# VHH binders against RNA-binding protein 12B-A (Rbm12b1): the designs that were tried, part 3

Target 1, 77 residues: RNA-binding protein 12B-A (Rbm12b1), of Mus musculus (Mouse) (q80yr9r283to359)
Amino acid sequence: FYVHLKNLSLNTNKRDLRNLFRDTDLTNDQIKFVYKDERRTRYAFVMFKNQKDYNTALGLHKTVLQYRPVLIDPVSR
Key: E = the ipSAE of ESMFold2; O = the ipSAE of OpenDDE; V2 = 0.75 times the mean of E and O plus 0.25 times the DockQ between their complexes.

## First folded at step 1 (VHH)

Design q13 (framework vhh_6qgx_2; at its last look DockQ between E and O 0.52; V2 from the best seeds 0.00; counts 0 for: pae E 6.7 > 2)
Fold by ESMFold2, look of step 2:
Formats: C-alpha cells, structure tokens, sequence
Structure q13 (fold): chain B 77 residues (1-77), chain A 125 residues (1-125)
C-alpha cells in the first residue's frame, strides 16, 4: 500500500511525516524521500502495511505542512 | 530576476495549427521543469503539457495528446508548444511555467515557481 507525497517542504523530515500520520503505525523505514542528483526533491513515497492506515493517510490530502499543502495520492502498484 | 515571456498566440480556425514559444531568462534553463497551462474564459487554469529538465520526458493532459507537442531548446532558452488540429475548446490564455525543484506533481499549478503573463489563443469554429 504505497502513497505519493508531493509538494513537500525541503525541510520536512521523517519525524514531521510520522507526526502528520500520527493516527497510523508509521515507522521511518516505511518513508523514502526522492532525490535528484543527490539533492532533495519535494517528493516521497510512504508504504503502509494495512488498508486502514493507507486510507487514513489518503484522507490527509492537502494538509498544510511547513507552509505547503502536502498532496497525497495512491500509487497504483 | 526570472522572466518568462510567451509568444505565438493569435486567432486561428478550427483544424489549424499554432506554435507557442516561451523565452526564459534570469536562471539556468537546464535546471527547470517547464510546463504550459491554460485558462479558458470563466474556467480555472488547467495543466496542458510539461517537459523535464533534459527534455527526456514529456507529459500531456489527455485532451491534447496526439495534437500538442512540447519541446525545449537549450541554445535559445525556450520551451515551445506545437498545437495541431486545434479545436474551439482549446481557446484560452496559455501560460508558461517553471519549476526548479520537482514537487512530484507536474500537473498542479502550485508546483511552479515562475509564470509568464500569458498569450491568448482563439480558435474559431
């Protein structure tokens, strides 16, 4: 169960994401920030181990985190 | 200071073609995703096409696939939109946009840091 996280602040870290998804059982190893040429992008993947947490995460779409609305979309695979 | 200046808009009959250009200055052109958006009268601005930093990947909204082609020219610091088989529903102000740090969503206008003033395209029936 993967989601795309888009439009992240470059200062957002894994602790910020765990707090955003605090109603799930998310751990750091489930979070992958995307890099281009060893530089951060505003893009990440998060893997949820169950449908309930995945649905909870999708419901937070457009929540503002560090002054930017986070876009949260399902990954089709 | 970053500037994006669109050109090439105008009036054309349905079935015709136009080529839009966007001249970029004030930044290193090869560092940026470039995109075209459009706003039809009375509607919200919508994504049309995007092209990656190198030009190796291009993306289109479904309604323009097969008709529009986005390209970029490093020597001229321009991005272009070739618009073929134009329809009246393509009538809009077309905007060039640039994004330095990829957000993960090339279709969302909030991803883009810089915008041009727009060029008007009118397609008559």
Amino acid sequence: as target 1 above (77 residues)
Amino acid sequence: QVQLVESGGGLVQAGGSLRLSCAASGFTFSDYYMAWFRRAPGKEREFVAAISWSGGSTFYTDSVKGRFTISRDHAKNTVSLQMNSLRPEDTAVYYCAAEEVYSGDYTWEGSYDYWGQGTRVTVSA
Scores: ipSAE 0.014, ipTM 0.494, lowest interface PAE 6.7, mean pLDDT 87
Fold by OpenDDE, look of step 2:
Formats: structure tokens, sequence, C-alpha cells
Structure q13 (fold): chain B 77 residues (1-77), chain A 125 residues (1-125)
């Protein structure tokens, strides 16, 4: 189960994302920030281990993190 | 140092046209989005139009569709906004904005890293 995070602050780290998704079982290895030309983008992918956590994550769409609403899109399998 | 400079604003009668231009210095537009925003008196800044720099895809707020056209010039490193059939409600300070880092939400002002000083557009009835 994957979600695509968009509009992340460049200051956001994996710990911040784990805090955002605190009601899920999420570890650092499940989070992958997207880079382009050695520069970090505002994108990340997060893999959830079960449907419940995946649904919980989708429900947090538009949550503000570091002054930016986080866009959370489902990734089709 | 990065600088965006708007030009082309002014006073125009309803039904008239203006062409705004935004020139970047100290910065080359990325593969991502540049946009025009506007702030009318007593209102918050709102999204007007965006264009993907590399792909050329354009996007507009509903109220300007069919009247405004956003375009880009790669050679001149500029973005323009052709405004036709202007209405009094289009009166605002218009701002040019550019992304340095891809955000994924081109309609939100927080997605853009650089801003111009703005150019005033006044449309009289």
Amino acid sequence: as target 1 above (77 residues)
Amino acid sequence: QVQLVESGGGLVQAGGSLRLSCAASGFTFSDYYMAWFRRAPGKEREFVAAISWSGGSTFYTDSVKGRFTISRDHAKNTVSLQMNSLRPEDTAVYYCAAEEVYSGDYTWEGSYDYWGQGTRVTVSA
C-alpha cells in the first residue's frame, strides 16, 4: 500500500512524517523522499503495511505540516 | 540574487486588454511551474494562472478562463499574461511567481519560491 506525498516542506524529515502518521505503524525504511538532480523535491513515497494504516494516511490529506498542506494521493498497485 | 520583475500593468476600461510580463534575473525558470497571482483590494491573494515551464501545460482559475492566456518565452526567460475582456473585478495587484522546487500543487501560493513586487491593474467600469 503506497501513498504519494506532495507539497512537503524541504525541512520535513522522516520523523516529522512519522509524527504526521502517528496513528499508523510506520518506520523510516517505509519512507522515501524523492530527489531530482541531487536536490530534494517536495515529493515522497510512503509504504504502509496494511489497509487500515493506508486508509488512515489518506484521511490526513491536506494536513498542514511545516506551514504547508500535505497532499496525499493513493498510488495504484 | 533572484529577482522577478512584473510589467505591463495600468489603467484600462472594462472590455479592454492588458499584457503583463514577468522577467527573471539571477534565476532560470525550472522544469516546474510559474504562475500569476492577484490580490484585489480587501481580498486575499488568489491564484490566476499557471504554466509548466518545460511542458507548456496551462491552468486557470475559473473566473478568467477564456479571457486570460498565460505563456512563456524560454529564450527571454519570461512569463506573460494576456488579459482580454477585462472586468472591474479583475482590478488587483498582479504577482508573478516561480517554483524552484517541485511541489505538486500549482494553485497554492506556498508552492512558489520566488515572487515579484507586483504590478497594479485597474479596470474602470
Scores: ipSAE 0.019, ipTM 0.343, lowest interface PAE 5.5, mean pLDDT 90
Fold by ESMFold2-Fast, scan of step 1:
Structure q13 (fold): chain B 77 residues (1-77), chain A 125 residues (1-125)
Amino acid sequence: as target 1 above (77 residues)
Amino acid sequence: QVQLVESGGGLVQAGGSLRLSCAASGFTFSDYYMAWFRRAPGKEREFVAAISWSGGSTFYTDSVKGRFTISRDHAKNTVSLQMNSLRPEDTAVYYCAAEEVYSGDYTWEGSYDYWGQGTRVTVSA
């Protein structure tokens, strides 16, 4: 189960995302920040190991994190 | 002070062409994703086209693909939108926008850092 995170603050770190998704069982290795041309972007991938955590994450779409709404998009396999 | 100034809008008949230009100042233009958005009367703002910092990648909304071409000139700090085969439904105010850091979604207006005032395009039937 993957989601795309968009519009993240450049100050957002993996701990911030684990706190956002605190009702899920999420570890650092499930979070991948995307870089373009060696530059940090506002884009990340998060993998959830089960449907319950995935559904919980989708319910947090547009939650404000560090003054920016986090866009959470589902990824089909 | 960061500034984006659009020009080239006007009145044109269906099937005609217009070239919009956006002059950027106050920032390192070559480091930014640049985009054009438009807002038709009574409608919400929508994505039109975007170009990467290098000019190597371009993106278009389906309704303008094949008709519009986005380009950039690093020496002049400008981004341009060549609009061909214009249709009445292209009537809108066109806005230039700049994004320093790719948000993951070039089509979402909320991720852009700087915006121009807009230039009006009217396409008559």
Scores: ipSAE 0.016, ipTM 0.382, lowest interface PAE 6.3, mean pLDDT 84
ESMFold2 (binder alone), look of step 2: mean pLDDT 83; pTM 0.846

Design q2 (framework vhh_6qgx_2)
Fold by ESMFold2-Fast, scan of step 1:
Structure q2 (fold): chain B 77 residues (1-77), chain A 124 residues (1-124)
Amino acid sequence: as target 1 above (77 residues)
Amino acid sequence: QVQLVESGGGLVQAGGSLRLSCAASGFTFDDYAMAWFRRAPGKEREFVAAISGSGGSTFYTDSVKGRFTISRDHAKNTVSLQMNSLRPEDTAVYYCAASLGYEWSTYEAEYDYWGQGTRVTVSA
């Protein structure tokens, strides 16, 4: 199961996302920040291994992280 | 030298089909997600469809879901867009784009390389 995260602070790191999704079983290798020319963008992809964690993540849509609401879009993969 | 070269554009009647192709050279194709964007007369460039580096994940804008299909040929370093059931509002210049990082994006600012575009005109 994948979600596309949008509108992230450029300072958001994998620890921040693991804390946001702390009610899921999320590890660093499931998080992929999108880069352009070695620069961070405001986007990331997160893989969840089961439906429960995926549903939990979708429920966090628009949670504020570092002064920005995180947009969480479902994606098929 | 990085190049993306589009082909397959043209004039078709509403309800018709076209297949666009984009030939990539000068970079490691499989490390890049590929996408199609379009710009209609008088409008901003908009996202159409994207495919991951592996080809295992695709995404479409709502207006083309079920009508357009994106695919890639790893042996030929090409990405294609099959456009079926074309509508006059699909009239635009279509651009191929590549983004490093294997995973697709819907945002044009995240694409590193762009083709010159191919014109598609759909008559009523």
Scores: ipSAE 0.000, ipTM 0.120, lowest interface PAE 13.3, mean pLDDT 83

Design q3 (framework vhh_6qgx_2)
Fold by ESMFold2-Fast, scan of step 1:
Structure q3 (fold): chain B 77 residues (1-77), chain A 124 residues (1-124)
Amino acid sequence: as target 1 above (77 residues)
Amino acid sequence: QVQLVESGGGLVQAGGSLRLSCAASGRTFSSYAMAWFRRAPGKEREFVAAITWSGDSTFYTDSVKGRFTISRDHAKNTVSLQMNSLRPEDTAVYYCAADSTLYEWEYSGAYDYWGQGTRVTVSA
């Protein structure tokens, strides 16, 4: 299960995201920040191992992190 | 041809208000995120505010939070920037921009379409 995070602070680190998703079993290797032209973007991809954690994450859509609402979109082909 | 055209700039005294508008010409941008950037003399272009295609989310640079409000009208294909409590430091040429990717709100390189700008001068 994958979600696409949008509108992150450029200073958001993996610990910040683990704290946001603290009710899941999320680890650092499940988080991938997106870079463009060798600089941090406001996007990240996060993988959840099960449906419960995935649903928990989707329910956090628009939670404010570092003064910015985090947009959480499901990933599909 | 695809164009974004800004209007509403002018001279205003500190503490005053201005409303900028940006209209798409030759093509609609209702599915695009819209943003305002500004460039003061001798400086690089900086992010001011952005609004998602749906209008559900808005984003601001710290120096304008609480003073500026970005909004859009899908029927007219326009985006507006209401600027209140203007300061001399807000003096700049203001540009609207459109981006279909939503990759980076503050990164000017992410925006594919740009207007030519409208000048705002705030006197002390």
Scores: ipSAE 0.000, ipTM 0.106, lowest interface PAE 12.8, mean pLDDT 80

Design q4 (framework vhh_6qgx_2; at its last look DockQ between E and O 0.06; V2 from the best seeds 0.00; counts 0 for: pae E 13.4 > 2, placed apart)
Fold by ESMFold2, look of step 2:
Structure q4 (fold): chain B 77 residues (1-77), chain A 123 residues (1-123)
Amino acid sequence: as target 1 above (77 residues)
Amino acid sequence: QVQLVESGGGLVQAGGSLRLSCAASGFTFSDYAMAWFRRAPGKEREFVAAISYSGGSTFYTDSVKGRFTISRDHAKNTVSLQMNSLRPEDTAVYYCAADETWGYTDESEYDYWGQGTRVTVSA
């Protein structure tokens, strides 16, 4: 169960994402930031271990984090 | 307040060994990847070694592979760098760094830094 996070602040870290998703059982190994040319982008992927946590995360779409609404999209694969 | 404090630097002859230590406080140590970087006189700071938050994966720059070993102790909240077979080109100020991700070798990904400990290797 993967979601694609978009529009992140470049200063957003895994602690910020764990706090955003505090109603889920999220650990650092479930979070992967996306890089281009060794530079951080505003994208990340997060894996959730169960459907409940995945649905909880999707419900936070457009929540403001560090002055930016975080876009949260499902990933099909 | 996050605090990283390095120790163990000093003067050593080429071929010798030193063990650096970094004491961490102000964050949940087991949530962070840890790394060592170094800055030689007149040069930019460069990556030396990193260890994942669990300790299960390590990565080293090519020039130190086989000579340096990074390790972490979750009971003491410390990360260490064992430096063997030291060479004069290892002379630098060594910095401890912390980051919540696995971390690449890119220093811009590390949010927290110590103040550094000086290592001098005499020929």
Scores: ipSAE 0.000, ipTM 0.121, lowest interface PAE 13.4, mean pLDDT 83
Fold by ESMFold2-Fast, scan of step 1:
Structure q4 (fold): chain B 77 residues (1-77), chain A 123 residues (1-123)
Amino acid sequence: as target 1 above (77 residues)
Amino acid sequence: QVQLVESGGGLVQAGGSLRLSCAASGFTFSDYAMAWFRRAPGKEREFVAAISYSGGSTFYTDSVKGRFTISRDHAKNTVSLQMNSLRPEDTAVYYCAADETWGYTDESEYDYWGQGTRVTVSA
């Protein structure tokens, strides 16, 4: 299960995302920030290993992180 | 399948040099920033050096600037740490780490870790 995160602060790190998804078993290797020219974009992909964690993550859509609502979109794979 | 294997540690006299190497396998090496951390007995791990996924940017902790040099070889999937002018306070286990983001000093940001290689610097 994959979600696409949008509208992230340019300084959001993996610890910030693990804290956002603290009710899941998320580890660093499941988080992939999108870069352009060695610079952070506002996008990331996150993999969840089970349906429960995936549903929990979708329920956090528009949670404010570092002054920005995080947009959480499902990805079809 | 993912592995980081360190080598090059050992015993050296103060003022000497060592070169640590880390061989990476099981992931797309060129997409990852690489770093070296160290831990002395009874202490927390501390950041030593990092290199960006392209090799275009390097970062060092103040205590090693000018003495240590981090480099990477994409053809060999290796990252290396050249340690010169070694001091007794450099004695630690040195760990190689990989992060898909751009090298941070916070160990919690790193995806993969090696088992460590021991460096002892005698007075």
Scores: ipSAE 0.011, ipTM 0.368, lowest interface PAE 8.8, mean pLDDT 84
Fold by OpenDDE, look of step 2:
Structure q4 (fold): chain B 77 residues (1-77), chain A 123 residues (1-123)
Amino acid sequence: as target 1 above (77 residues)
Amino acid sequence: QVQLVESGGGLVQAGGSLRLSCAASGFTFSDYAMAWFRRAPGKEREFVAAISYSGGSTFYTDSVKGRFTISRDHAKNTVSLQMNSLRPEDTAVYYCAADETWGYTDESEYDYWGQGTRVTVSA
């Protein structure tokens, strides 16, 4: 179960994301920031281990994190 | 090259109105959220208002809610700030800013800035 995070602050780290998704079972290895030309982007992918956590994550769409609403989209693979 | 040019500032009496405009060039306007910031004398720059890419969403600092309105014109590549019921505490240099993504109040996240236009509100 994957979600695509968009509109992240460039200051956001994995701990911040784990705090955002604190009601889920999430570890650092489940979070992947997207880089372009060796630069950190405002995008990340997060893999959740179960449907419940996945649904919880989707429910946090547009939650403000570091002054930005985090856009959370489902990913189909 | 990227350019943001503010206009519309000036001297106005308390209770009056001004309309600021910012003309954008050198980047894909529709791909950026736009915002207004201001810096009052002796104070740090603060967020005033922001508008999303499409213009469908807006955000305001509490002190200007109900008085200021941000809008954008994609055909003209402009963002505007209608300021009504102006107060002396609104006196500041107002800056136009662009953000590749939809942000709120953190000025460090904005990519491009204008040189500012001065607004002075007399008591």
Scores: ipSAE 0.018, ipTM 0.315, lowest interface PAE 5.6, mean pLDDT 90
ESMFold2 (binder alone), look of step 2: mean pLDDT 86; pTM 0.879

Design q5 (framework vhh_6qgx_2)
Fold by ESMFold2-Fast, scan of step 1:
Structure q5 (fold): chain B 77 residues (1-77), chain A 121 residues (1-121)
Amino acid sequence: as target 1 above (77 residues)
Amino acid sequence: QVQLVESGGGLVQAGGSLRLSCAASGLTFSEYAMAWFRRAPGKEREFVAAISWSGGDTFYTDSVKGRFTISRDHAKNTVSLQMNSLRPEDTAVYYCAKGSYDEYSYTYDYWGQGTRVTVSA
Protein backbone atom coordinates (compact mmCIF):
# COMPACT_ATOMS: atom_id res chain seq x y z
CA PHE B 1 0.00 0.00 0.00
CA TYR B 2 1.26 3.50 -0.81
CA VAL B 3 0.49 6.99 0.38
CA HIS B 4 1.72 10.28 -1.01
CA LEU B 5 2.72 12.83 1.67
CA LYS B 6 2.46 16.53 0.84
CA ASN B 7 3.27 19.82 2.54
CA LEU B 8 6.14 18.42 4.61
CA SER B 9 8.59 20.73 6.33
CA LEU B 10 11.88 20.68 4.38
CA ASN B 11 13.48 19.67 7.73
CA THR B 12 11.36 16.52 8.14
CA ASN B 13 13.52 13.39 8.33
CA LYS B 14 12.66 9.69 8.29
CA ARG B 15 12.60 9.44 12.09
CA ASP B 16 10.01 12.25 12.19
CA LEU B 17 7.80 10.25 9.82
CA ARG B 18 8.30 7.02 11.76
CA ASN B 19 7.21 8.93 14.89
CA LEU B 20 4.17 10.34 13.06
CA PHE B 21 3.24 6.80 11.98
CA ARG B 22 4.33 5.14 15.24
CA ASP B 23 1.14 3.04 15.40
CA THR B 24 2.29 1.30 12.19
CA ASP B 25 5.20 -1.03 11.45
CA LEU B 26 7.29 1.39 9.41
CA THR B 27 11.03 1.22 8.59
CA ASN B 28 13.32 3.74 6.90
CA ASP B 29 13.39 1.86 3.57
CA GLN B 30 9.62 2.31 3.22
CA ILE B 31 10.05 6.12 3.17
CA LYS B 32 11.21 7.94 0.03
CA PHE B 33 11.59 11.72 -0.01
CA VAL B 34 11.03 13.41 -3.36
CA TYR B 35 13.79 15.62 -4.78
CA LYS B 36 13.71 18.13 -7.64
CA ASP B 37 16.83 19.78 -9.06
CA GLU B 38 18.79 17.87 -6.38
CA ARG B 39 16.79 19.75 -3.74
CA ARG B 40 14.37 18.38 -1.19
CA THR B 41 10.69 18.96 -2.01
CA ARG B 42 7.76 18.90 0.42
CA TYR B 43 6.80 15.44 -0.86
CA ALA B 44 7.41 11.84 0.13
CA PHE B 45 6.09 8.38 -0.74
CA VAL B 46 5.50 5.89 2.06
CA MET B 47 4.85 2.17 1.64
CA PHE B 48 2.79 0.26 4.21
CA LYS B 49 3.00 -3.51 4.36
CA ASN B 50 -0.68 -4.15 5.09
CA GLN B 51 -4.16 -2.63 4.90
CA LYS B 52 -4.34 -1.94 8.65
CA ASP B 53 -1.24 0.27 8.63
CA TYR B 54 -2.36 1.97 5.42
CA ASN B 55 -5.75 2.83 6.95
CA THR B 56 -4.07 4.08 10.14
CA ALA B 57 -1.84 6.36 8.07
CA LEU B 58 -4.77 7.81 6.09
CA GLY B 59 -6.45 8.67 9.40
CA LEU B 60 -3.53 10.98 10.25
CA HIS B 61 -4.29 13.32 7.33
CA LYS B 62 -3.76 16.99 8.35
CA THR B 63 -1.80 16.11 11.50
CA VAL B 64 0.53 19.03 12.25
CA LEU B 65 4.21 18.15 11.98
CA GLN B 66 6.80 20.90 12.50
CA TYR B 67 4.15 23.66 12.10
CA ARG B 68 2.71 22.24 8.87
CA PRO B 69 -0.37 20.05 8.36
CA VAL B 70 0.75 16.88 6.58
CA LEU B 71 -1.50 16.00 3.65
CA ILE B 72 -1.79 12.23 3.26
CA ASP B 73 -3.29 10.98 0.01
CA PRO B 74 -3.72 7.52 -1.44
CA VAL B 75 -1.79 7.51 -4.70
CA SER B 76 -4.23 9.50 -6.80
CA ARG B 77 -7.40 8.84 -8.82
CA GLN A 1 0.14 22.05 -24.66
CA VAL A 2 1.67 19.24 -22.61
CA GLN A 3 0.87 15.91 -24.28
CA LEU A 4 1.61 12.35 -23.14
CA VAL A 5 1.20 9.49 -25.63
CA GLU A 6 1.39 5.86 -24.49
CA SER A 7 2.27 2.93 -26.75
CA GLY A 8 3.41 -0.68 -26.57
CA GLY A 9 0.26 -2.36 -25.30
CA GLY A 10 -1.13 -5.51 -26.83
CA LEU A 11 -2.10 -9.12 -26.25
CA VAL A 12 0.39 -11.43 -24.56
CA GLN A 13 0.24 -14.84 -22.88
CA ALA A 14 0.85 -15.29 -19.15
CA GLY A 15 4.57 -15.37 -18.42
CA GLY A 16 5.31 -13.10 -21.38
CA SER A 17 6.74 -9.58 -21.53
CA LEU A 18 5.74 -6.19 -22.93
CA ARG A 19 7.46 -2.80 -22.93
CA LEU A 20 5.27 0.28 -22.65
CA SER A 21 6.52 3.72 -23.68
CA CYS A 22 5.26 7.22 -22.99
CA ALA A 23 6.36 10.08 -25.22
CA ALA A 24 6.13 13.54 -23.67
CA SER A 25 5.84 16.80 -25.59
CA GLY A 26 5.12 20.44 -24.78
CA LEU A 27 7.60 20.96 -21.91
CA THR A 28 11.02 19.72 -20.75
CA PHE A 29 9.77 16.52 -19.16
CA SER A 30 13.11 15.90 -17.39
CA GLU A 31 12.03 18.57 -14.88
CA TYR A 32 9.14 16.39 -13.65
CA ALA A 33 8.52 13.04 -12.00
CA MET A 34 6.66 10.55 -14.19
CA ALA A 35 4.40 7.67 -13.25
CA TRP A 36 2.42 4.76 -14.63
CA PHE A 37 -1.10 3.98 -13.46
CA ARG A 38 -3.51 1.27 -14.64
CA ARG A 39 -7.25 0.62 -14.67
CA ALA A 40 -8.57 -2.93 -15.00
CA PRO A 41 -12.10 -3.55 -16.34
CA GLY A 42 -14.61 -2.71 -13.60
CA LYS A 43 -11.86 -1.43 -11.28
CA GLU A 44 -10.55 1.94 -10.11
CA ARG A 45 -7.33 3.46 -11.40
CA GLU A 46 -4.32 2.29 -9.37
CA PHE A 47 -0.68 3.30 -9.05
CA VAL A 48 1.89 1.04 -10.71
CA ALA A 49 5.29 2.78 -10.70
CA ALA A 50 6.96 6.20 -10.50
CA ILE A 51 10.35 7.64 -11.36
CA SER A 52 11.88 10.91 -10.16
CA TRP A 53 12.86 13.68 -12.60
CA SER A 54 16.54 12.70 -12.22
CA GLY A 55 15.79 8.99 -12.63
CA GLY A 56 17.60 8.28 -9.35
CA ASP A 57 14.51 7.20 -7.42
CA THR A 58 11.90 4.62 -8.39
CA PHE A 59 8.78 3.39 -6.63
CA TYR A 60 6.56 0.34 -7.30
CA THR A 61 3.32 -1.13 -6.05
CA ASP A 62 3.83 -4.49 -4.29
CA SER A 63 2.15 -6.65 -6.95
CA VAL A 64 4.67 -5.62 -9.64
CA LYS A 65 7.92 -5.42 -7.63
CA GLY A 66 10.61 -7.58 -9.22
CA ARG A 67 8.55 -7.96 -12.41
CA PHE A 68 8.22 -4.40 -13.71
CA THR A 69 10.96 -1.81 -14.22
CA ILE A 70 10.33 1.89 -14.83
CA SER A 71 12.99 3.94 -16.62
CA ARG A 72 13.33 7.24 -18.45
CA ASP A 73 15.34 8.59 -21.36
CA HIS A 74 15.84 12.35 -21.20
CA ALA A 75 17.30 12.53 -24.73
CA LYS A 76 14.13 10.95 -26.20
CA ASN A 77 11.68 12.55 -23.77
CA THR A 78 10.28 9.12 -22.90
CA VAL A 79 9.39 7.08 -19.83
CA SER A 80 9.14 3.32 -20.21
CA LEU A 81 7.69 0.41 -18.26
CA GLN A 82 9.29 -2.99 -18.85
CA MET A 83 6.74 -5.61 -17.82
CA ASN A 84 8.06 -9.16 -17.28
CA SER A 85 6.39 -12.34 -16.02
CA LEU A 86 2.97 -10.94 -16.89
CA ARG A 87 -0.10 -12.35 -15.13
CA PRO A 88 -3.78 -12.29 -16.15
CA GLU A 89 -4.41 -9.84 -13.29
CA ASP A 90 -2.10 -7.32 -15.01
CA THR A 91 -4.76 -6.92 -17.73
CA ALA A 92 -5.63 -3.21 -17.77
CA VAL A 93 -5.37 0.06 -19.63
CA TYR A 94 -2.04 1.63 -18.66
CA TYR A 95 -1.71 5.41 -18.30
CA CYS A 96 1.29 7.69 -18.19
CA ALA A 97 1.12 10.68 -15.82
CA LYS A 98 3.25 13.80 -15.34
CA GLY A 99 4.04 15.34 -11.97
CA SER A 100 3.26 18.95 -11.11
CA TYR A 101 5.55 21.85 -11.99
CA ASP A 102 5.43 23.34 -8.47
CA GLU A 103 8.23 21.90 -6.35
CA TYR A 104 6.41 22.84 -3.15
CA SER A 105 3.09 21.44 -4.34
CA TYR A 106 3.09 18.14 -6.23
CA THR A 107 0.34 16.18 -7.96
CA TYR A 108 -0.03 14.30 -11.24
CA ASP A 109 -1.56 16.95 -13.46
CA TYR A 110 -1.38 15.63 -17.03
CA TRP A 111 -2.52 12.20 -18.16
CA GLY A 112 -2.16 10.26 -21.40
CA GLN A 113 -4.90 8.46 -23.34
CA GLY A 114 -3.73 5.00 -22.25
CA THR A 115 -2.54 1.80 -23.90
CA ARG A 116 -4.37 -1.52 -23.46
CA VAL A 117 -2.61 -4.62 -22.12
CA THR A 118 -4.38 -7.98 -22.24
CA VAL A 119 -2.74 -11.01 -20.62
CA SER A 120 -4.35 -14.35 -21.43
CA ALA A 121 -3.98 -17.55 -19.48
Scores: ipSAE 0.005, ipTM 0.139, lowest interface PAE 10.5, mean pLDDT 79

Design q6 (framework vhh_6qgx_2)
Fold by ESMFold2-Fast, scan of step 1:
Structure q6 (fold): chain B 77 residues (1-77), chain A 124 residues (1-124)
Amino acid sequence: as target 1 above (77 residues)
Amino acid sequence: QVQLVESGGGLVQAGGSLRLSCAASGFTFSSYWMAWFRRAPGKEREFVAAISGSGDSTFYTDSVKGRFTISRDHAKNTVSLQMNSLRPEDTAVYYCAADYSPWEELSPEEYDYWGQGTRVTVSA
């Protein structure tokens, strides 16, 4: 299960995302920030190993992280 | 599958040189940060050097700055660490690491993929 994160602060790191998703079993290797021309974008992809964690993550849509609401969209495999 | 295969470790006398290499496969090499970390006997894994996907940005820990040089070869999908003026304190197992987007390039927990390590012993 994959989700696409949008509107991230450019300062958001993997620890911030693990804390956001702390009710899930999430490790750094499941988090991929999107870069364009070696520049950080406001997008990331996160993989969840099971449906329960995936549903938990979708429920966090628009949670404020570093003064920005995080947009969490389902993505096809 | 992502694979990192390290080579070049060995025994060398203080003041000598070694070149470590890491062959990478299973990902778009030019898009990934590559780093070297080391673990001395009885110590935690520490940062040594990192290079951006393009090769335009490099970082070194203070103790190796001016002595070690990190480089990458996109044609061969390899990252290399040239180690000059080696000291007994450089004795460690050296690990190659890769990540698409390490936010903190110096933090081992940010790197997703790791090699098996290559042992470097510097005799006094």
Scores: ipSAE 0.000, ipTM 0.194, lowest interface PAE 12.2, mean pLDDT 82

Design q7 (framework vhh_6qgx_2)
Fold by ESMFold2-Fast, scan of step 1:
Structure q7 (fold): chain B 77 residues (1-77), chain A 125 residues (1-125)
Amino acid sequence: as target 1 above (77 residues)
Amino acid sequence: QVQLVESGGGLVQAGGSLRLSCAASGRTFSEYTMAWFRRAPGKEREFVAAISWSGGSTFYTDSVKGRFTISRDHAKNTVSLQMNSLRPEDTAVYYCAAGEYYGSDWTQAYEYDYWGQGTRVTVSA
């Protein structure tokens, strides 16, 4: 299960996202920040191992992280 | 599984040179920022140098600027650290690390997802 994170602070790191998703089993290798021309964008992809963690993550949509609401969208293949 | 294997460590006299190499497995490493960290006996792990996924950006800790050079070879999937004018204070275990980051946080160990086992460098006085 993948979610697409939007509107992230350019200073958000993987530890910040693991703290946001602290009620899930999330490791650094499941988090991928999106870059354009070697620069951070406000986007990331996060993989969850199971449905429970995925549903927990979707429930955090619009949680404020570093002064910005994090937009959490399901990813379609 | 993604693996990083360091080589090139050893014993050298002060003022000498060593070249460390890190061999990475997996095609996704062409998209990774690569870094070298070191840990001296009784000290915490510290940042040494990093190179962006494209090779277009490099960063060094102040104590090694002008003496160390980080480079990468995409065809060989390797990252190298050329260490010149070595000092006894450079004695440490050197670790190769890979992460998907570009930006100011390159100096932070938590930004890197994959780590090698380390290679020992001893600089005698």
Scores: ipSAE 0.000, ipTM 0.162, lowest interface PAE 13.3, mean pLDDT 82

Design q8 (framework vhh_6qgx_2)
Fold by ESMFold2-Fast, scan of step 1:
Structure q8 (fold): chain B 77 residues (1-77), chain A 124 residues (1-124)
Amino acid sequence: as target 1 above (77 residues)
Amino acid sequence: QVQLVESGGGLVQAGGSLRLSCAASGFTFDDYGMAWFRRAPGKEREFVAAISSSGGYTFYTDSVKGRFTISRDHAKNTVSLQMNSLRPEDTAVYYCAADFSGYYSDLPSEFDYWGQGTRVTVSA
């Protein structure tokens, strides 16, 4: 299960995302920040190992992190 | 089971060529950006080349531009590195890596999966 995170602060690190998703068993290897032209973007992908954690994450859509609402979308094909 | 298996390493004389291949299995290859990194004896792992998930964008470190070409084959789930005009300073263990973001990254910590490495030795 993957979610796409949007509108992240450029200073958001993996510890910040583990804290946001603290009700899940999220580890650093499940978090991938998106880079373009060797620069950090406001996007990340997060993998959840089970349906429960995935649903918990979707429920956090628009939670404010570092003064920005985090947009959490399912990854579509 | 996720695996990245490198092949094609060996001993070559300066000015020679080698083609490295990386066979991917156990994940949706087309969703991943792929990269090659290398580690010379006594040095840290350094970025060499990357190709986006679509294959539309390639990136190279300055020391290999014009000499190395990265490519991918979606039908075979492979990424390849064609290494021409090899120099003694290219001597290293070369590693294949996969990044789910599908975009460019040159930071080793941002890669999901790594191969075991293949040794390239370039003699003077």
Scores: ipSAE 0.000, ipTM 0.162, lowest interface PAE 12.5, mean pLDDT 82

Design q9 (framework vhh_6qgx_2)
Fold by ESMFold2-Fast, scan of step 1:
Structure q9 (fold): chain B 77 residues (1-77), chain A 123 residues (1-123)
Amino acid sequence: as target 1 above (77 residues)
Amino acid sequence: QVQLVESGGGLVQAGGSLRLSCAASGRTFSYYAMAWFRRAPGKEREFVAAISWSGESTFYTDSVKGRFTISRDHAKNTVSLQMNSLRPEDTAVYYCAATEDYGWYEPSAYDYWGQGTRVTVSA
């Protein structure tokens, strides 16, 4: 299962995202920040190994992280 | 696009060791998961080992667990396969492969391939 994260602070790191999703079994391997022209964007993709963690993550949509609401969108297959 | 070049193949006696290396071209190497596959004469391509794009996770086929170790060096844009306790059935052409897919656990996810390096293990 994949989610697309939007509206991230440009300073958000993988530890911040693991803390946001602390109720899931999330490792650094499952987080991929999106770059454009080798620069950080406000987008990331996160993989969850099971449906429970995926549903938990979707429930965190619009949680404020570093003064910005994180938009969490499901990614189709 | 990534170009992969394997090296380190050769002839070795059973029980011996060999280290294969794969060099990747391009600055996007750090975003790829890397894997080693092999093809023995007259057989289909078989998955051997994989390492995540971060290097924190690895996956091995049962026949090589405890004998082979996959590792990567982001500074050198290389992935290596240390092969110990080699057996005649390890004789094959070894291929380096890369994928951007999060499903790097799946052999079918790999879409960038090197040309291969030959390993021969004598009895």
Scores: ipSAE 0.000, ipTM 0.117, lowest interface PAE 14.6, mean pLDDT 81

